# VHH binders against RCC1 domain-containing protein 1 (RCCD1), part 31

Target 1, 376 residues: RCC1 domain-containing protein 1 (RCCD1), of Homo sapiens (Human) (a6ned2)
Amino acid sequence: MAEERPGAWFGFGFCGFGQELGSGRGRQVHSPSPLRAGVDICRVSASWSYTAFVTRGGRLELSGSASGAAGRCKDAWASEGLLAVLRAGPGPEALLQVWAAESALRGEPLWAQNVVPEAEGEDDPAGEAQAGRLPLLPCARAYVSPRAPFYRPLAPELRARQLELGAEHALLLDAAGQVFSWGGGRHGQLGHGTLEAELEPRLLEALQGLVMAEVAAGGWHSVCVSETGDIYIWGWNESGQLALPTRNLAEDGETVAREATELNEDGSQVKRTGGAEDGAPAPFIAVQPFPALLDLPMGSDAVKASCGSRHTAVVTRTGELYTWGWGKYGQLGHEDTTSLDRPRRVEYFVDKQLQVKAVTCGPWNTYVYAVEKGKS
Short names: E, the ipSAE of ESMFold2; O, the ipSAE of OpenDDE; V2, 0.75 times the mean of E and O plus 0.25 times the DockQ between their complexes.

## First folded at step 14 (VHH; framework vhh_7mjh_2)

Design j2 (from i2 with G99D; at its last look DockQ between E and O 0.24; V2 from the best seeds 0.00; counts 0 for: pae O 3.5 > 2)
Fold by ESMFold2, look of step 14:
Structure j2 (fold): chain B 376 residues (1-376), chain A 124 residues (1-124)
Amino acid sequence: as target 1 above (376 residues)
Amino acid sequence: EVQLVESGGGLVQPGGSLRLSCAASGFTFSSYAMSWVRQAPGKGLEWIGRIYTSGSTSYNPSLKSLVTISRDNSKNTLYLQMNSLRAEDTATYYCAREDYTDSSGYSDYGMDVWGQGTTVTVSS
């Protein structure tokens, strides 16, 4: 960072297994709560029942259904069944370890392999810490999978910069800003206009000509953010996680018909139900198999995104946080358990004069890094 | 309305057995993996185990010798058989519907529907 400002991590949503989001006796936190004051956390990775915290000093600590700590940790990535840890080895190579979550950091890992550390050079640098984070390995030539084989090679031609895993699919962002997807597609989460699965990375043709800066993968949905701050989103929308009209809100007459109609150019199916307020059927979208452009309120530019099982979070260039989707554990951060099919700003950070810098979602919770605003 | 209703809880002596039931309605029961989860007084949730759509099961290793999960898709009912009960097994027991089961039966994203729970007390 160019200038040090006070900053902290905050959490909200599901914490029923004792994750550091609340007291450990309740199941949910509905408003952002600060956590781990005074600790210099550089990575938060959360699954359904536990969260991994990594400090810049190399300490890994687990909270929730899994507990324990370890040193020499460069990075960690949590899934419900497995914890992946990248540790400094005895030599110049790093050690990738895969642990069963129920016995993480106790005894022997399920699997371990030395991996080549990042190479640096003035003409081809390794990139910043965000680029190349797990599950993408630092060499960008492989990624870790929560299922064996844990080490999955990537073709060198892909030149991967970021890789994110959803419940059944993967998204890859390359050095040129192109997006690839593969895995299960039964809910449109691959973005190719079909529900077919893909065994190997497939380029998203619909995004050709655009330069993407970020990708995020949720349960059965996908998001990317362009360098110009536009959001593209696709996949399953049963809970409003795409910020497109849902059946429940469409039946209540709260859904915007124009937005659903404007998105039909990708071949998506628009359904309609009867509304109580105006008598016209209200449209809804159950599945969006092509990328759809999403506007934030007031036209704000997005810079970062993260997805949980059925919710989406986006950080704007000016440090605002927007959330939408399934909210019944409080993971949207609005002091309620309301689900939304449109973006809503998390007012806590505005009210506290905080600028949001990063977001990472677990399946049913949300973790946020924010700093105090400068003189204002 | 999607519902899960547990039953079969009660007072049991140490060393005894109980079978809990969970009646499901409002959804296609056979299409979902299902879990049992418990919460002892003053404690957080503890996952007990799951049963996949195939009928295969997976258990919390610390409880594996004490429990058996089964399902009857014709009755939309999930079961938890518990044996050799101890005082530490006193808890409220919940059934839950798992979110996102892939074609291999793996779920990594937790539960979206819960019952109200049934209380089991193990005491002399």
Scores: ipSAE 0.539, ipTM 0.808, lowest interface PAE 2.2, mean pLDDT 83
Fold by OpenDDE, look of step 14:
Structure j2 (fold): chain B 376 residues (1-376), chain A 124 residues (1-124)
Amino acid sequence: as target 1 above (376 residues)
Amino acid sequence: EVQLVESGGGLVQPGGSLRLSCAASGFTFSSYAMSWVRQAPGKGLEWIGRIYTSGSTSYNPSLKSLVTISRDNSKNTLYLQMNSLRAEDTATYYCAREDYTDSSGYSDYGMDVWGQGTTVTVSS
């Protein structure tokens, strides 16, 4: 087992409530900043106003609008109104606790249930069945919903491996690498080619025959990464979160381009007569109701993805981080507040000789786990 | 400079009412939806309600019967009225500017600018 080099967590984006450990209130972070030194964080779950940090030692710490700490925690999932915590029991059983965010870890939980991890059937040699991460329960037969009822059963036939929740929809990755979606569909975030809601998990037919390795759900958009490293993305594109041309950014670019009157050295206004080559204005895409294939620069393979409310982050096989979409609070990590409708590499990690291993997006912020690049 | 300043806080008796004001400056007030949020001592943030640019309102269901939010665009002022106050309503009350509502009418939290808050204490 290659001794995993000690890594660190970084955060950037909206931190108005002190969502980042050790960050004061009112701070916006436009570039990756290391999280509080000495904390061995293994799990980060970010809501808009607070973040849940779980350490390898089983300590949960909340930072932001919600504060508190708890021990014997295996996992945590944070939403704006609800905190789910998986606690280790005295035996093989885990205890799931659901807390109101406003009173998280104080008093009594709203709901609690013992969860028995399904015994890894002997026969799956790929036995590292990554125990489903919250909001998926370890038994993969249910998930935690931020809205009542908080406990949502899943059909056993789905064999859920991963579940991600957007603002109004859910994405499920099954053991075979198939993707299911359900919930609100008005933004095309379900990927079925319609804007209709689905009450039950529906297979994404457009991805049939492909094996997905990971899913991510944003506010109103969805991402999956195939085992081969291909990115499929669909849903809402108002802020360029699909890395497709958007009207809002085009208008902002034109306004900036109009102000960038390149004054020639001689003070003459170079009217760039942009020769209107009759090229049909590239169509702006507001909604992409089917999965679209997205290519990263240089043909890089993706291995991880995460989505905020209106931004997307992808980790490549080489350990580079690409971000795009809404950037108003610096959640893209490019030391600015610009929104992007194309993937851009976060240069901080490259410059620091860091290899990105994981990314987790909150609604308006991004957290990244990175390790030092081995001296070849 | 974009600024929100809350006023009207103080001591209120149980069963009484609060009327808070939020003065906005540094931006076109009429172009933004506005929200009220409160934080009780030792508790998290609680959303109270929102008023849209149209003047329509949305309230926290738990508080809807007790809360009225209004705005005067000519004065760049947001108002909160809350009736039948209880001890549990003791909190710092904040006004916030809503940063973003998508073209479909869905909100993405959107509270980018906050006032310093005004404290209301409900006590006999």
Scores: ipSAE 0.060, ipTM 0.558, lowest interface PAE 3.5, mean pLDDT 86
ESMFold2 (binder alone), look of step 14: mean pLDDT 81; pTM 0.807

Design j3 (from i2 with G99S; at its last look DockQ between E and O 0.43; V2 from the best seeds 0.00; counts 0 for: pae O 2.5 > 2)
Fold by OpenDDE, look of step 17:
Structure j3 (fold): chain B 376 residues (1-376), chain A 124 residues (1-124)
Amino acid sequence: as target 1 above (376 residues)
Amino acid sequence: EVQLVESGGGLVQPGGSLRLSCAASGFTFSSYAMSWVRQAPGKGLEWIGRIYTSGSTSYNPSLKSLVTISRDNSKNTLYLQMNSLRAEDTATYYCARESYTDSSGYSDYGMDVWGQGTTVTVSS
């Protein structure tokens, strides 16, 4: 078995508080930067001002506005105000702790509960019960909320496999690959074709008959990836986070184009008489309340997705990273601060012959796990 | 236009006290949580504390004993009271608006508006 060369984590975007391990003095990183070498990180959870890193050895380390460390950690979930930590107990049980983020894991948690993993019933040999990642609890009967009450029960009938939280909404993937959403819907982020709130998990009917492999939730947008590698995306598109045309980016482009045209040496205002070819201005989409199919360049299949507040990242089956949306702090990884309303491949990983395996977005930053491409 | 303007910075002796102010304009001040952040020369940003829409506060534990954040919604003004100042407290102090403050006063998506900062120098 070829010893899979240990991969490395990379970070880019906003890091003004030192959110990245080993990050320099800069407020932002516009291209992927490797995190601290020698740390075997298995989980990254990024809030806006701090990031939680869990090592394979069970060490939790916080970097940024919140500092601190803890041992015997299986998982962690970071929000701006709260840090959820899943700790190994003396037995098969796990201990869930909710900390004030600013406490730096000192003192007493705000809340704690023993979580007993439901004994995998003997009969489902295939069900590697992918132990739900936080914010979903291991028993899949509840999730952690950044707002009180911190413990939110889930109906057992949902059979949750994955749960992602946006600013006002939740996106749930069940064991059958069905997607449910609930919470605020004013930005179309629930995917039900309405802007109404849903108090209870509601099945996304538009995705019926399709099997989803992964879900991601941004501030006000949602993404799912099918088992076949198709990307469905819906919700708010103010910054191009849906990879749909947005007015805000069109206006910025025109302003830059106007400034570039004025600098022609010869003082002649080349009035680009842009011939009004009657092409109806491509409609700008501010809200997409139904899942829309998104094609990546070259027809690439997606396997992973993550969302920041207003940006989206997708990993392809070939190990390429595509990002789009809000890029003001370099969170797209394209060596600039430009926002994009189309998927763009992050060339850093290609140039370095790295295969991307995972992506996790904070609100204004992106973390990526990549491995060296095996010399065939 | 949305704007934050800090004031009250200056030179102070060790052990002294200082009160900073932040004037907000161009938005409904009372609807947003607000934070104070500082940056010492050659260092990164350090979060000082936050005040929610409810008036409740959260502080950096390292600074909790030294600082008090308050707000006057009628004046659209945020305050930072600092006591027992040390040389290490020399920094530019920024007030910032927390983006997406929900109905509970919670915010999770960062500080979207910043002031220009006011400089505090603690020196003998």
Scores: ipSAE 0.778, ipTM 0.905, lowest interface PAE 0.7, mean pLDDT 88
Fold by ESMFold2, look of step 17:
Structure j3 (fold): chain B 376 residues (1-376), chain A 124 residues (1-124)
Amino acid sequence: as target 1 above (376 residues)
Amino acid sequence: EVQLVESGGGLVQPGGSLRLSCAASGFTFSSYAMSWVRQAPGKGLEWIGRIYTSGSTSYNPSLKSLVTISRDNSKNTLYLQMNSLRAEDTATYYCARESYTDSSGYSDYGMDVWGQGTTVTVSS
C-alpha cells in the first residue's frame, strides 16, 4: 500500500506523568507536536497517566507512569488500573492478557485466556480489514472490562462490530449499524431519554432507520457517526463536550454559573457569560439524554470520532480535525487552554498541509495520525 | 471560583514527620474523591493516594507505609500525614480533585482541579 507513508503521529494535552506527547517537559502540550521516531505505530491507547503504543511489527511500548515493552502484540487497551493486551499465542489462537497497570508486562498477568481470531480475512465495509479492536474481543462474543469480571460475554445475536467504554457506560455498534448502550445513565450518556441505568445492552430506538458507522464514548457522553457522515451526540454537557450551549465556559469551563454581580477591588464588574444556539428556547443545556444531530462548520461530513473525559474530536472525509469541550490541559489543540461549546478546526494540520486520518483521545489528551497532502 | 490551596510544607530532617493540609472552596467538597500527587525536581508526577467521599482510601503501593490521607468534610479540608521521611520524598505536593470515581474504587479519568502545591524538602 503506497499511501502508508509519509504519515506521522501527533500528540497534545495532558502529559504530566511523562507520557510521550511531542516535544515537552511539564504537564501539558497545547499544540499538536510530532511524536519522535519513524516508528510505524498502528494503535494508540491512552489512559490518564500512561499511553500504550503498538507498532505494525507487533511491538508494544508503554510511556508515562507505566513503562515496559513486549513483542508479538496485535492490540492493546489501556485503562488507569489495567492494561489489556492481545498477543500471539501457541498455535492458531491469540492470547488475551489483562495486567495490573503498575506492573504491566512484568511477572504474571492478573488474567489470561486463549481466544480465536474471528474477524480476519473479511474486509471492513468502510475500508481496510480490521482485526478486533479491544476492548471488543476478536471473536465478537465478549469484551474486556477494566473491572472484574474482566471477561464479559456478549450474546452472539448482537453481532457486535465495535465497542467503546466510557467512565460508567458502554456503547456497542452491531453489524447492521444499530447502536446499543448500557451501564450508568445518570448524566444522560445512554441516550434513552431517561437517566436510569441499564444492566444489559439496550437498543437506541431514537436512531432507528439510520445506519451508524462508528461509536465513541467519553467520560459521561456518547457520540456516533452515521454512514452518511452525520454526527449524533448525547450525554453530559457541563464542559461543552456536546457542542451545545453551556452556562459557563468563559474562563475555566467548570461547574458553577451564578446569577450574581461581583465587584472586583479594581472597580470592574463580573456578569453572566453565555453562548447561544440559534433558535434555542433556553440559554444552556447541561444534559442531553436523547441523540442530538450536530452539524460541523461548512457542513463537512464526519468519518471518525473519539472522546476523552470531557472533550470530543471528529475527523472529516477531507482530513480535517475538529475538537470541542474542556480544554484546560490543551487537549483541543488550539495553542491555548480555552474550553469550547462549538466545534473548532485544529489549524495546525491545515497550516502544515496534512490530512488527518485517525484520532484517539485519552481522558485529557489527544493523539492524531496524519499524512502529507500532495506536493504544493 | 473553584480552588485548592495546600499548606504545611517546609524543611524537615530525614526520619521526621509532616502533615500537609489542602483547603477546598467553590465546590461541594463532600461530593468528590480527592487525591494527593507529588513531583520531585526534574521528574514527572507521582500519584500518592485517593480518599473517597466515604473516607475510604487507596494508595500507591510503593508509598502505602509512609502516608495516611484523611479528610474533614465539615472544614472542606484534605490532609496528608507523612512519616519517616527520606531525602527521596523531597518534592512539591499537590492536592487534586478527582473527575470520576465508581463504587469499585477505580478512577480512569484523572483530575480536573489542582492546587498550586506546597514544597517539602527533606535534608540532613
Scores: ipSAE 0.683, ipTM 0.864, lowest interface PAE 1.2, mean pLDDT 83
ESMFold2, look of step 14: ipSAE 0.672; ipTM 0.864
ESMFold2 (binder alone), look of step 14: mean pLDDT 81; pTM 0.805
OpenDDE, look of step 14: ipSAE 0.019; ipTM 0.513
ESMFold2, look of step 15: ipSAE 0.547; ipTM 0.816
ESMFold2 (binder alone), look of step 15: mean pLDDT 81; pTM 0.811
OpenDDE, look of step 15: ipSAE 0.513; ipTM 0.793
ESMFold2, fold request of step 16: ipSAE 0.566, 0.560, 0.626; ipTM 0.823, 0.813, 0.849
ESMFold2 (binder alone), fold request of step 16: mean pLDDT 82, 82, 82; pTM 0.808, 0.816, 0.809
OpenDDE, fold request of step 16: ipSAE 0.594, 0.706, 0.666; ipTM 0.834, 0.885, 0.867
ESMFold2 (binder alone), look of step 17: mean pLDDT 81; pTM 0.804
ESMFold2, look of step 18: ipSAE 0.608; ipTM 0.839
ESMFold2 (binder alone), look of step 18: mean pLDDT 82; pTM 0.808
OpenDDE, look of step 18: ipSAE 0.255; ipTM 0.682

Design j4 (from i2 with D112E; at its last look DockQ between E and O 0.44; V2 from the best seeds 0.00; counts 0 for: pae E 5.6 > 2)
Fold by ESMFold2, look of step 14:
Structure j4 (fold): chain B 376 residues (1-376), chain A 124 residues (1-124)
Amino acid sequence: as target 1 above (376 residues)
Amino acid sequence: EVQLVESGGGLVQPGGSLRLSCAASGFTFSSYAMSWVRQAPGKGLEWIGRIYTSGSTSYNPSLKSLVTISRDNSKNTLYLQMNSLRAEDTATYYCAREGYTDSSGYSDYGMEVWGQGTTVTVSS
């Protein structure tokens, strides 16, 4: 009596190291491409040069600059320098392994520790437990860091539900739907209205009164999605990854004639570019240090988000995928290499009658799970 | 126009040395981290190392003893010195400008701008 939803994973963007998106001398894929058919992938975790795939049967496979496979894997999390793997053990505990990425699954891990999964079945009447995803550990009392010390405790009162790591910062979503951030802040990625770093988790007070359902962290930007489908976004915008006005992409963006900085009442930094040749400076936003509300076209509600280094992807309640930001390697999925400072629907899935269910971004690429419309 | 042009490739005997150059133009060279990457015939890309705006370097551990990366910001030039070359070092060598680099010299991963490549052949 098992029900089964037909679905497939797709990838696009940078693949110059032979990641599952392609191989050989090509560096990029501009249109969504189906991944290996018939593989029951339940987790994709991508770094810049390699991608980790985990199947429901417990197989971990690496593709790209790292290669290899392992069994009995519950979860994996990839960063450019570090691969974390959660392995099943003989008892209720699991084994967390931390590998140097360049030699992952070969020889000995850098570090390993037994961890206890979060309690079974308390909020699932069928007795199925929900497990957190790395880098948040199953106990929800610690997370794995790509930099030593690899095991980092979290205060129990935080009641972490989700944790996402950007290049220099962390976002934590708690059980009540509150968001905390910490780490580097020089690009406004912490969302507190300053550019100062935070050593400890700090509550995003600007989101008080809202219940967040998802967080995502990119290179130097941050996103969260509310329970009601609203998107809040902050941090670095030099590539348009916040969907806020960015410098004209048709202009020679590496040629800076003059730059002036102003502050809005919300603490965002407005920069001006321009020369005497083109008249008055055109405003753009380089850094947004407070959460900004982002509207999708047609007022669509968001349910999931993921961030790469310089791009953002969002899945809507109706199964559409929107992307924006840096697109030079095709990571936006629009069949071109155009960068955008506004959300744009990825038409491939609409044209193929597919409903997007999940998205996960590597730094310069995007992986998407989609099912046929009319099938659940 | 942003450009990177490699030079200095050629035929070299095993055990020999070679210095590759990469001339940069069309951007503020001193504000970007730079990388060297190679591709052996029939293989994928292999990252060699990077040099930050500060002049500090980071290398692929398997190539660390073979290579030295340096830069001359006054000449907008990136260098790769290779020593004790072996047949397996035969490849096309590319220089690349890494992504945005902040005022402290931190850069995101990846390579935005590529050179045309210069071919190194190590024959015995």
Scores: ipSAE 0.146, ipTM 0.598, lowest interface PAE 5.6, mean pLDDT 82
Fold by OpenDDE, look of step 14:
Structure j4 (fold): chain B 376 residues (1-376), chain A 124 residues (1-124)
Amino acid sequence: as target 1 above (376 residues)
Amino acid sequence: EVQLVESGGGLVQPGGSLRLSCAASGFTFSSYAMSWVRQAPGKGLEWIGRIYTSGSTSYNPSLKSLVTISRDNSKNTLYLQMNSLRAEDTATYYCAREGYTDSSGYSDYGMEVWGQGTTVTVSS
């Protein structure tokens, strides 16, 4: 058992409410900052205004607009209006609690239900039944919705392994590596080639024959990572969150490029007459309603992905973090507030000789788990 | 320049009411959802409520019964009314323009632009 090297969680981005443990209130963090020392955090779920931290010891701590703590917690999922908490029962049963975020962990939950983990079927020895993470319930037959009704059943035939919720849509990864989506589709976030809503889980036909390992849902965009490390991305691209050319960033880049008129030492404005070679203006993509293959720099394989409202984060097999999209609050981790329509490696972790293992995005912030690179 | 200016703060007696205004300028006010937030001395920020472009409202459940948010688009003004004030309601109150409205008119979570705040003190 490879001794899991002690890691740490880092946070960056919007922290106006004190969403990051130890970061204090009112700070925008433009570079990765370690979370409160000594906390053995195993789960991070971030809403816009607060973050839920679960420790290995089963302690839940809320930071931000919502505050509080609870024990015997296995998992937590934070949305702006609703906190779902999976608590260990006295027996094999878990207790799912749904709280109003504003009064989370105080008084009585809005809803509570005992959840029986489905007995690990004897037959799949290798299946680390990765117990579904919230919002997917452990039994994988339902998920928690931030909007009433809070309990949403799933068809058993879906065999859900992972479920991610965007602002108005859901992505489901089944046991076979197939991806389903449903909900609002106005931004192309469902991946069916239309902008229409789907009321029920619909298989992404465009990904048929491929095996996906992970899904991520942002505000209005979607990502999946294949077992081979390929990234498929679709949905809204106004902020470059798909790593596709956007009009908004092109205009900003031109303005920045215009301001970066390198004053030659002699004060002469080198008008870089960028020779408009007659190349057809690279098409700007606002909506990508089908999964598009995205290549990372150097052909890096992805293993993890997470999405904020308008940004995307991907972890490579080598433990590098790439981020792109909306960067106004520093949620991309590049020590600036620039938005990007291309993947950029977060150099902090490289410089610190850290290997990124996990990433979780809130709407306007990013959390990263990293370990020290083993001295080869 | 995008600007939000809160007004109407002051001293209020317990059991009294506050009526705050937020004057918006530098942007199309009617196109944005707006929120009220407050910060008590030594405490964190607390979200009070939101009014959408449609005029529909969402409130902090803890404050819902006491709070009314309204808007006058013709005046580019956001309003907060809060009744039955207690000492605990002493805070600086901020209006905020809600997060990035994309070209489709959809906004994500968040308060992008904040006013300077107006202070309300509830004291006998």
Scores: ipSAE 0.065, ipTM 0.561, lowest interface PAE 2.9, mean pLDDT 86
ESMFold2 (binder alone), look of step 14: mean pLDDT 80; pTM 0.787

